# Designs tried in a protein design chat: VH-VL binders against o97563. Part 12

Target 1, 195 residues: o97563
Amino acid sequence: CSCAPAHPQQHVCHSALAIRAKISSEKVVPASTDPADPQKMIRYEIKQIKMFKGFEKVNDIQYIYTPFDSSLCGVKLEANSQKRYLLTGQILSDGKVFVHLCNYIEPWENLSFLQRESLNHHYHLNCGCQITTCYAVPCTISAPNECLWTDWLLERKLYGYQAQHYVCMKHVDGSCSWYQGRLPLRKEFVDIIQP
Below, E stands for the ipSAE of ESMFold2; O stands for the ipSAE of OpenDDE; V2 stands for 0.75 times the mean of E and O plus 0.25 times the DockQ between their complexes.

## First folded at step 8 (VH-VL; framework fv_tixagevimab)

Design e5 (at its last look DockQ between E and O 0.50; V2 from the best seeds 0.00; counts 0 for: pae E 3.9 > 2)
Fold by OpenDDE, look of step 8:
Structure e5 (fold): chain C 195 residues (1-195), chain A 117 residues (1-117), chain B 109 residues (1-109)
Amino acid sequence: as target 1 above (195 residues)
Amino acid sequence: QMQLVQSGPEVKKPGTSVKVSCKASGFTFTSSAVQWVRQARGQRLEWIGWIVVDSGNTNYAQKFQERVTITRDMSTSTAYMELSSLRSEDTAVYYCARYDEGSFDYWGQGTMVTVSS
Amino acid sequence: EIVLTQSPGTLSLSPGERATLSCRASQSVSSSYLAWYQQKPGQAPRLLIYDASERAEGIPDRFSGSGSGTDFTLTISRLEPEDFAVYYCQQYGSSPPYTFGQGTKVEIK
């Protein structure tokens, strides 16, 4: 399983839903009703704590599904614990909530202050911004509504300082820029041209 | 359970400094913010300042800008409020409160600071 | 700074009555960052309402918050004996300071 790195904001924006939940139990289930299909899935029973995105698409979520095999980007979650997760995922055609390794799934306690705030107040409101991952220099925006994400380039880690402490905010003129989280009041925009 | 436990009462002389601690437990301290508020006897709540724990960013009320320092120790899940150049007018109960997901939902029990000559 | 003005200063009511408390801001405040607190003598403030209208955990449904912009209201539908206290509003949606109102004392008639 290989995933393209994405800023948490992009994950939320590109997901059908984002929730905070506990995992109650897990069960291996067939991937389909076709007996000839040997594929399996893990069905997690969850206790939804809060929904940040997806209100219009799904109500209270009881189950989430993921591939059984890690090779198919299956996600292993700790069931029967008090551990809380931020879960992002998609809704399948049959209505099932589906999550995989390429979704932004993170223990709640690992989220930064700004990330927690942004789930409630920022990410879903700024999906008009494109966050582009910078892999190499030069890295420049191609449009005004684009923010350059340089955590990988500068820190060589997936979720670095920008992922933890910045939101890409859309301005009235349609342009986007990084908002530095001294929430809730101070908008400090950082223009990132090139690393 | 989530709670904030503050340090004990202080009696200080004018011109000295006081440092009040606020120890957090039962929640992820690093992902929170902490505000400090004081209340003189029979008076309204007065905002002093706050700190975002993971970044260490602080903001202070103008009234205290030159005398207050708010810090945090993430390893001990403790926030601190230090007020220098103490005056009799600083006599009050000082509260810390944690911020999480848009609210200051848990408060310390308060620390009485008495400034007297 | 944003000034929050609460009214009335004192509200004298009997148990079972409806209490309506006002918090007016000198300028517009995001409802997401308007809170109400209850404080009893010798105790720390207790969060009642956040996001202008969301009840904090464990808060009885007789407490409700409403409002937006510059006008916010805390309502206690039916006062219980334990509800007689001082109530404060706080805003933290604008630049510091995150100011409090001066408080409304709800006292028993």
Scores: ipSAE 0.871, ipTM 0.923, lowest interface PAE 0.5, mean pLDDT 94
Fold by ESMFold2, look of step 8:
Structure e5 (fold): chain C 195 residues (1-195), chain A 117 residues (1-117), chain B 109 residues (1-109)
Amino acid sequence: as target 1 above (195 residues)
Amino acid sequence: QMQLVQSGPEVKKPGTSVKVSCKASGFTFTSSAVQWVRQARGQRLEWIGWIVVDSGNTNYAQKFQERVTITRDMSTSTAYMELSSLRSEDTAVYYCARYDEGSFDYWGQGTMVTVSS
Amino acid sequence: EIVLTQSPGTLSLSPGERATLSCRASQSVSSSYLAWYQQKPGQAPRLLIYDASERAEGIPDRFSGSGSGTDFTLTISRLEPEDFAVYYCQQYGSSPPYTFGQGTKVEIK
């Protein structure tokens, strides 16, 4: 299983839904109604705690589905526990809510302050911004609505300091830049944070 | 089950400092922010400052900028507010409150600080 | 900094009546960053409403909030005896300080 890297904001913007939930139970089910299809899914029964995105399609989600096979990017979630998860995913053509490893899925307790604030207040309002991954220098902005995601370049991490503590914010003039919320920018990233 | 427990009342002389503690339990402290506010008798709530726990970043109201320091200890889940160069007008009840998910939902019980000679 | 002005200063009403409390900001505040608190003598503030209109956990349906921009309202649809207290708004918007209004005292007529 391999996934294209995406900033948490991109995951939220590109997903049909984003929720906080607990996992009540799990059950292995067929992937389709075709009896010749040998593929299996895991159906997780969930208890939705809060929805951050997806209100126009659903208000409460009872089940989510993921591939059974890890080679197809199935997600293993801890069932029948108090563990809370951030879940992002898509709605399939048959109405099923689908998640896998390439979605942004994290234990809620692992999210930073700004990630939690941004799920509530920022990510969904700023999907007009483009976040571009920097793999090497030079890495420069090609559009005014672009923020450069440099965690891999600077920290050798997929989800480094920018993923945890920055949101790409749209300004009144339509341009975008990195924003830490209510705090001054950290000095060690000032020269890298630019339009 | 979630709570913030503040340190006990303080009586201080002008020109000294006070450090109030705010111990959290029952929630993930590292993903929170903690604000400090005060209230003199019969007066409105006055915002002093806050700390974002995971980054350690602080912001203070300009009125307090020169005299206040807000810190935290993640190993003990405790936030601290220290106010120096105390004056009689600093006599107030000092509160801490937790911010998470869009609200200041949990408040400490308050710490009375009395500044008198 | 953003100044919050609450009105009226005092609201004298009987149990069962509707209370309407106003909070006006000197600059626009996103409704996502406006809270209402209840405070009784000798007690810490109690969160009632956050994000201008969302009730905090355990808050009865008689409390509701509304508004956006510079004008925000707390409504108590039918006052109960325990609702006589002082009410404060707080904004925690764009940049600190995260200021409070001066309060509205709701008292028994």
Scores: ipSAE 0.327, ipTM 0.721, lowest interface PAE 3.9, mean pLDDT 87
ESMFold2 (binder alone), look of step 8: mean pLDDT 90; pTM 0.928

## First folded at step 9 (VH-VL; framework fv_tixagevimab)

Design f1 (at its last look DockQ between E and O 0.50; V2 from the best seeds 0.00; counts 0 for: pae E 2.1 > 2)
Fold by OpenDDE, look of step 9:
Structure f1 (fold): chain C 195 residues (1-195), chain A 117 residues (1-117), chain B 109 residues (1-109)
Amino acid sequence: as target 1 above (195 residues)
Amino acid sequence: QMQLVQSGPEVKKPGTSVKVSCKASGFTFTSYAVQWVRQARGQRLEWIGWIIVDSGNTNYAQKFQERVTITRDMSTSTAYMELSSLRSEDTAVYYCARYDEGSFDYWGQGTMVTVSS
Amino acid sequence: EIVLTQSPGTLSLSPGERATLSCRASQSVSSYYLAWYQQKPGQAPRLLIYGASSRATGIPDRFSGSGSGTDFTLTISRLEPEDFAVYYCQQYDSSPPYTFGQGTKVEIK
């Protein structure tokens, strides 16, 4: 399984839903009702704590589905624990909530102050901004509503400093720039120097 | 269960300092903020300042800028508010409250600070 | 700083009646950062509403918040005996200080 790196804001914006939940149990189930289909999925029973996105599509989520095989980007979650997760995912045509390794899935305790707040207040309000992952130099914006994400380039990890502490905010003029939180003591818009 | 437990009541002389503690339990003391608020008897709530737990960054109301220091110890999950050069007007109940996901959802029980000659 | 003005200062009502409390801001406040608290004598404030209209965990549905811009309202649809208390609004939208209103006392008629 291979996934393109993406900023958490982009993950949220591109997902059908975002929830905080505990995992109650897991069960291996057929991927379909077709007996000729040998594919399996893991069905997680969850306790939804809060929904950040997807209100109009789904109400109370009881089950989430993921591929059984890691080769198909199946995700392993800890069942029967008090561990809380941020789960992002999609809704399949049959109504099932589907998650995989390429979704933004993170233990809740690992989320930063800004990330937690942004799930409620910032990410979904700024989906009009394009966050572009920089893989190499040069990396330049192609439009004013674009933010360059450099964590992968500079830190070689999925979620570096920008992922943890910045939101790509849209201004009144339609341009976007990195914002270091609304409530933090100092509002800092960071202009990323074009390499 | 999640809660904030504050230190006990204080009786202080004018000109001295008081340091009130606010210990968090039931949750991991990370990725939160803590505000301090006081309330004199029969008066409105008054915002003192707050601290971002992860960074330790603080901001204070102008009124307290020169006399208040808010700190936190992440290893003990405790926030502190120290007020110096105490005056009789500082007599009040002092509250800490946790900020999470856009709200101050948990409050300490309050600490009575009495400043008298 | 943003000044929050609550009205009325005192609201005298009977159990079962509807209570409407106002919080007016001196400048526009994002609804995401407006909260309502209940405080009873000798107790710490309790969060009722956040984000102007979201009920905190465990808060009965008789409490509701509404409003935007400079005008916000807390409504108690049907007062219970335990609802007689002082109510405060707080904003934390702009830069600090995160100011409170002066409070509205809901007392029994």
Scores: ipSAE 0.842, ipTM 0.917, lowest interface PAE 0.6, mean pLDDT 94
Fold by ESMFold2, look of step 9:
Structure f1 (fold): chain C 195 residues (1-195), chain A 117 residues (1-117), chain B 109 residues (1-109)
Amino acid sequence: as target 1 above (195 residues)
Amino acid sequence: QMQLVQSGPEVKKPGTSVKVSCKASGFTFTSYAVQWVRQARGQRLEWIGWIIVDSGNTNYAQKFQERVTITRDMSTSTAYMELSSLRSEDTAVYYCARYDEGSFDYWGQGTMVTVSS
Amino acid sequence: EIVLTQSPGTLSLSPGERATLSCRASQSVSSYYLAWYQQKPGQAPRLLIYGASSRATGIPDRFSGSGSGTDFTLTISRLEPEDFAVYYCQQYDSSPPYTFGQGTKVEIK
């Protein structure tokens, strides 16, 4: 399973839904109604604690589905536990809620203050911004609505400090920039985007 | 059980400092913010500042910027507010409150600070 | 600095009556960052309403909040004896300080 890197904000913006939930149980089910189709999925029964995005498509989600096989990007979640997850995913044409390894899925405990705040109030309100991954210097913006994602460049991490503590915010003039949700920009980001 | 427990009453002389503590229990301290407010007798609540616990970042009201320091100790799950150069106008009850997902849902019991000669 | 002005300053009513408390902001405030508190003598404030309209855990449904922009309202549909207290609004939108209104005292007529 290979995934394009994406900032948590991009994951929320590109997903049909984002929820906080516990996993009640799991069951292996057929992938289709065709009895000749050998493919399987895992159906997770969930207890939804809070929905951050997806209100117009669903209200309370009881089940989510993922491929059984990890090579098809199936994800393993800890069932029958008190562990809370942030889940992002899509709604399939048949109405099933689908998640996979390339979605943003994290134990709730691992989220920072700003990530929790941004799930409630910032990420989905700023989907007009574009977040661009920096792989090397020089790394410069191509459009006013662009924020440069530098975690790989500075920390060699998929989800580093910028992913955990910054949101790309859209301003009235249509431009975008990184903010810590009421705190000054990190100086490291300024050095990269101001050659 | 989630709660914030503040340190006991303080009587201080003008020109000294006071450090009020706010100990959290029953929740993971690191993922929240803690605000500090005060209330003089018969007056409105006055916002002093806050701290974002995981980053340690603070913001203060301009009135207090030169005299207040808000800190935390992650190992004891405790936030602190220190106010220096005390004067009689600083006599008030000082409260801490935690921020969680759009609300200040838990408040400390308050700490009376009295500044007198 | 965003100034919150509450009205009336004092509201004298009898048990069973409806109380309507106003909070007006000097500039627009996101509803997400607007809360109401109740405070009784000698006690810390108690969160009643957050997000302008959401009741906090354990708050009776006689308390309701509404409003957006610069105008916010707390309504107590039927005053109970325990509801006679001072009520504050607070805003904590993006620019500190996160100010409080001056309060509305709800007292027995």
Scores: ipSAE 0.557, ipTM 0.802, lowest interface PAE 2.1, mean pLDDT 88
ESMFold2 (binder alone), look of step 9: mean pLDDT 91; pTM 0.933

Design f2 (at its last look DockQ between E and O 0.32; V2 from the best seeds 0.00; counts 0 for: pae E 3.4 > 2)
Fold by OpenDDE, look of step 9:
Structure f2 (fold): chain C 195 residues (1-195), chain A 117 residues (1-117), chain B 109 residues (1-109)
Amino acid sequence: as target 1 above (195 residues)
Amino acid sequence: QMQLVQSGPEVKKPGTSVKVSCKASGFTFTSSAVQWVRQARGQRLEWIGWIIVDSGNTNYAQKFQERVTITRDMSTSTAYMELSSLRSEDTAVYYCARYDEGSFDYWGQGTMVTVSS
Amino acid sequence: EIVLTQSPGTLSLSPGERATLSCRASQSVSSYYLAWYQQKPGQAPRLLIYGASSRATGIPDRFSGSGSGTDFTLTISRLEPEDFAVYYCQQYDSWPPYTFGQGTKVEIK
């Protein structure tokens, strides 16, 4: 399983949903109703604590699905614990919530202050910005609504300082720039995005 | 479980500085913010400033902009407030409070700072 | 800065009565960033309500918050003896300072 590095803001923007939840239990289930399909899924029963994105698509999520095999990017979550997760994922055509290793999935306690606050209000308000991952030098923007993400280039890890402490902010003129988290962020963003 | 423990009372002369500490325990300090608030005897709560712990970003009330410095030590889960050029009017109880998940839900016990000649 | 004005300054009531406290903002405040605190003599403030209407952990259900825009209310449905104290509202919606109201003292009649 290989995933392209992405800023948490981009993960949220490209996901159908984002929730904070506990994992109650897990069960191995068939991937389909076709008996000829040997594929398996892990079905996690969850307790949804809060929804940050996806209100219009799904409500009161009880189950999430992931591939059984890690080779298919299956995710292993700790069930039967008080551990809270941020879960991002997609909604399948049959209505099932689907998550995999390439989704932004983190223990809630691992999130930075800005990330927590940004999930509540700011990430989804700035999805008009394109965050481009820099893999090599030179790395330049191709449009004014683009922010360059350099954590992978500079730190060789998925979530470095920029992912933890910056949000790509949309300005009224359509341009975007990195903003280092200061509260209250909501007012500043509202004033800029929705004058 | 979750608590903030502040340093002990201080008696200071005018013109000197005081540094109050606020040690956090029972929660993830790194992912929080800490505000400092003071209260003179019989007076209202007065906001001094705050710090976002992981980034170190600070904001201060205009009244204290030139005299206050709020810092944090993530290794010891401790926030600090230093107030310089102390005046008699700075005599008050100083509180720290953590911010997480949308609220200032835990407060320190307060530190009495007395400024007198 | 946003100025929060609380009313009344003092509220004299008996145990069992309903208390209604007002917090008015000089400009609109998001409900997400309005809090109420209780403070007793010699003690630190205690969070009662956050997000204008959400009770903090361990807070009895006799405490409730409501309001939006510039007008917010803290209600104590039936006063208990331990509820006589000073109550403050705070906003943290705008750029700092995160101002407090001047407080309302709920005293025993």
Scores: ipSAE 0.638, ipTM 0.857, lowest interface PAE 0.8, mean pLDDT 93
Fold by ESMFold2, look of step 9:
Structure f2 (fold): chain C 195 residues (1-195), chain A 117 residues (1-117), chain B 109 residues (1-109)
Amino acid sequence: as target 1 above (195 residues)
Amino acid sequence: QMQLVQSGPEVKKPGTSVKVSCKASGFTFTSSAVQWVRQARGQRLEWIGWIIVDSGNTNYAQKFQERVTITRDMSTSTAYMELSSLRSEDTAVYYCARYDEGSFDYWGQGTMVTVSS
Amino acid sequence: EIVLTQSPGTLSLSPGERATLSCRASQSVSSYYLAWYQQKPGQAPRLLIYGASSRATGIPDRFSGSGSGTDFTLTISRLEPEDFAVYYCQQYDSWPPYTFGQGTKVEIK
């Protein structure tokens, strides 16, 4: 399963929901009500701890679904444990909550202070900003509402320091820039040079 | 059992230093932030500074900038506040409080620091 | 630095009465970063309200918070004997320092 890179902020913005939950149990179920359909899903029963996004469709989620096969981007979660997860995903046309490997899914313990703060306050408020992945210089802004995502360029990591410590924030004039968090942090950025 | 337990009372001479500890238990320390606040007798709460636990980044109120050092030890889930060049006006109860999810929800019991000749 | 000014300094009321406490900021503060605390003698502050209007766990519904921008209010709809204490607001918006108001003492008339 191959996933396009996306900043955690983009994942939250592009997902129908974002929640913190524990996984109570799992069960293999048919993918549809059609008895001829051989496809399977894993149904995870969850205990929702907090919803960060998705209030317009659901509030209390009991089940989430993922493909059974990893080749179809199924995701493995620890069932019957105290482990807390950040889950992002979609709501299917039949109302089922669907998650897969290309969603942003992390143990809550792996999230930084700023990521946790941003889930509560910043990410969903700034979905009007665009985040553009930079792999090499020069890296070109095509609109004032763009922030350049440089983790791969600087650290060769999908979720590096910028993903952990920055939010792309919209200003009153509609432009966007990186907000470094609540404390002053000094961080070097790659220059943007137009040829 | 979620709590912050602070070190015991301290009696100090002017010009010396004090280091107050704040040990977390029952919740995740490494992804939180800890503020330090003091209160002299009959006075308001006064913010001293704060530390973001995972990065180790600190910030201090300007009044304390040259005299305070806030640190943490992630292996023992303990935050520390050290105040140097003590004066009689530093006599106060010192509190730690953790930040998570938009609030300072857990406070330590307080540590009385008395500075007297 | 954002200065929080609480009023009144002292509020003398009887049990059963409504208390209204004001916290005014020297510049705009996001409601998300505004909290109210209760403090009794010899005790640590107790979180009452966070996010300007959300009650902390275990706080009775007689406590309510409101306001935005520079003007925030804590209301105690019906004072109980245990509510006579000092109340503080705190802001922790944007950049340190994360300042407190000077307090409002709610005392028995």
Scores: ipSAE 0.343, ipTM 0.699, lowest interface PAE 3.4, mean pLDDT 86
ESMFold2 (binder alone), look of step 9: mean pLDDT 92; pTM 0.939

Design f3 (at its last look DockQ between E and O 0.31; V2 from the best seeds 0.55)
Fold by ESMFold2, look of step 9:
Structure f3 (fold): chain C 195 residues (1-195), chain A 117 residues (1-117), chain B 109 residues (1-109)
Amino acid sequence: as target 1 above (195 residues)
Amino acid sequence: QMQLVQSGPEVKKPGTSVKVSCKASGFTFTSSAVQWVRQARGQRLEWIGWIIVDTGDTNYAQKFQERVTITRDMSTSTAYMELSSLRSEDTAVYYCARYDEGSFDYWGQGTMVTVSS
Amino acid sequence: EIVLTQSPGTLSLSPGERATLSCRASQSVSSYYLAWYQQKPGQAPRLLIYGASSRATGIPDRFSGSGSGTDFTLTISRLEPEDFAVYYCQQYDSSPPYTFGQGTKVEIK
């Protein structure tokens, strides 16, 4: 299973839903109504604690589905525990809520201060911004509403310091820039973006 | 049970320093922030500063910038506020409060600091 | 720095009456970052309302908040004897400092 990199903000903006939930139970079910289809899904029964996005389509989600097979990007979640998860996902054409390994899925306890605040307030308000991954130098802004995601370049990590502690915010003039809650940009970012 | 417990009352002489502790229990400390406010007798609430726990980043009101240091210890889930060069005007009750998910929902019981010759 | 001005300074009312408290900001404040607190003598502030309009856990429904931008209101629909206290608004939008209003004292007539 291979995933295209996406910043947590992009995951929230591009997913149909984002919730905080506990996992009550799991059951292996057929992937389709076709009896000849050997594919299986895991159906997780969940207890939704909070919905951050998805109010227009669904209010209270009882079940989420993921491929049984890890080669098809199935995800394993701890059932029958007090563990809380951030879950992002899509709604399939048959109405099922679908999640997989390439969605943004994290134990709630692992989220940073800014990620928790941004799930509640910032991410969904700033989906007009574009986040572009920097793979190599030179890496420069090509549009005013663009923020450069440098975790890969600086840390060789999918979710580095920038993903955890910054949000790309849209300004009144339509431009976007990185915002670290209450503090200015770190000097390392300034040196790369504005040498 | 979720709570913030502050250190006990202090009586200090002018020109000295005081360090107030604020110990968290029952909630995740590392992904929160802690503000410090004070209130002199019969007076309004006055914001001193705050700390974002996971990064350690602080910000202080300009009035306190030269005299206050806010820190935390993630291993003990404790925030600290140290105020130096104390004066009689610093006599007040000092509060800590935890921020999470849009609100300061847990407040410490307060620590009386008296600055007297 | 965003200055919060509360009015009135003192509100003298009897139990059973409606109290309306105002908080006006010198600049626009996101309602997400606006809170109301109750404080009684010798006690820490108690969170009543966050996000301008959401009741904190355990707060009776006679307390409600409203407003946006620069103008915010706390309403107590029917005053109970335990509601006579000082009320503060606080903003914690974007750049510190995170300021408080000067308070509105609600007292028994």
Scores: ipSAE 0.590, ipTM 0.811, lowest interface PAE 1.8, mean pLDDT 88
Fold by OpenDDE, look of step 9:
Structure f3 (fold): chain C 195 residues (1-195), chain A 117 residues (1-117), chain B 109 residues (1-109)
Amino acid sequence: as target 1 above (195 residues)
Amino acid sequence: QMQLVQSGPEVKKPGTSVKVSCKASGFTFTSSAVQWVRQARGQRLEWIGWIIVDTGDTNYAQKFQERVTITRDMSTSTAYMELSSLRSEDTAVYYCARYDEGSFDYWGQGTMVTVSS
Amino acid sequence: EIVLTQSPGTLSLSPGERATLSCRASQSVSSYYLAWYQQKPGQAPRLLIYGASSRATGIPDRFSGSGSGTDFTLTISRLEPEDFAVYYCQQYDSSPPYTFGQGTKVEIK
C-alpha cells in the first residue's frame, strides 16, 4: 500500500465524511455477495460521537469497512477500547462507509488544538484552496489560491508542523495563505514559504 | 465525563487577593484554552481573560489588566485565576470555561467570591 | 471592542410558543465565533449554539441559531417549561474582550 502525502485539510476536503468515533467491535466479512470473490473486509462496529462532514450523505454510522489485507491498505483499529478516532473516508456505491490506510485516520488525542478546531469549520470552509505538496525544490505555487505544504520536504514525515498547526485559508480576493493560531483572536496569516 | 471543578467560595477583605482554581478532567487539558468569566448578582456575564494551556499565553480584558493573573498547571490539569487589590465590586461568581473544537463548551460550577470589610 | 446588544431585554411567553432572540454586533463577527448560552438561576452558563448555527452536544432540536455579519438570532421553536432562563450571546472573533451580550430573559407569561 502506497499513499500520496496530503495535508489533513486535503484529506477532509477530499473525503465524503469525517467523524469522531469509538470502535466497538470488529468482524471479518466477505467483500461482496459474490461467492467467486475471495476478498475479505473488516467490518468495524462504531459508536459515532460527532460528525464533522458528511451530514447530507449519511446519518448515524454504525459500521465502517476496510480491506482485510494490509497490502490493500486495510486499517487496523482498536476495538473494545475507549480510544476515540478521527475517521475520514468514502461512501461506496452500495452505501457502505469505507476507510483505508490512505485516509486521514488518527487517534483523537493526537490531534493538535488547531486541528481539532479546524474540523468544525476551517477545513471544510477552505476547500477552495489548493494545498500543493512539495516533494522537491524548487517548489512554487502556480496559482494564488495555492498553499505550499512543506512537511514532507523539510521534515520527511507526513504530518509535521504545518499539518499540525496551519490551515490554508482563502481570502476575499481568492488567494490563499497559511493560517496559524491557537484561538481565533490570535490568528496569524503566514506568507507562503518557498522551500 | 468532561468537567471543570472549581475551588470553593471565598470571603476576602478589600485590598487582598484571591486565587480560584479550575481543575479539568475527562479531556486533554493541554489541547485546550480556558477563559474566566465573572457575574455579579443580577448582572451580565463579564469576560475577564483567557489562557492557552499549551503555550501559557494569556490575554486579559483591559479592566483587569493590572490586577488579574491567569495561569495553568499542566501536570495537574488546573487553571488558575488570581485577582489582586480586591474591591467590593469584585464580589461575584467566577466561572472558568474550556475552549476546544471552536467553542467554550464546558463550564465550571462557579466560585463565589465575596469582598467585604 | 465589539459590543453585543441583545433584544428584547425580556421576552414573556407561554409554553409552546416560539421564542426569537436577537444579538446584534457593533461590527461584523464571523459566524464561526458566535455562541449562545443558557443560564438558569444559580447555575453556570450552558452552551447551546456555537458557530452561530451549530447545536452543542445534547442540545434539543428546538434550539437553533442563525445569522451572519452583525445580526444573529437564537430561536426556540416551541418553548418547554425548562427553557425559561436567561440567554447570552458571546463573540470571540476579534481582539479581547471576548464580549457577551447583556442577556435576554425568557420568562413565563
Scores: ipSAE 0.666, ipTM 0.870, lowest interface PAE 0.8, mean pLDDT 93
ESMFold2 (binder alone), look of step 9: mean pLDDT 92; pTM 0.940

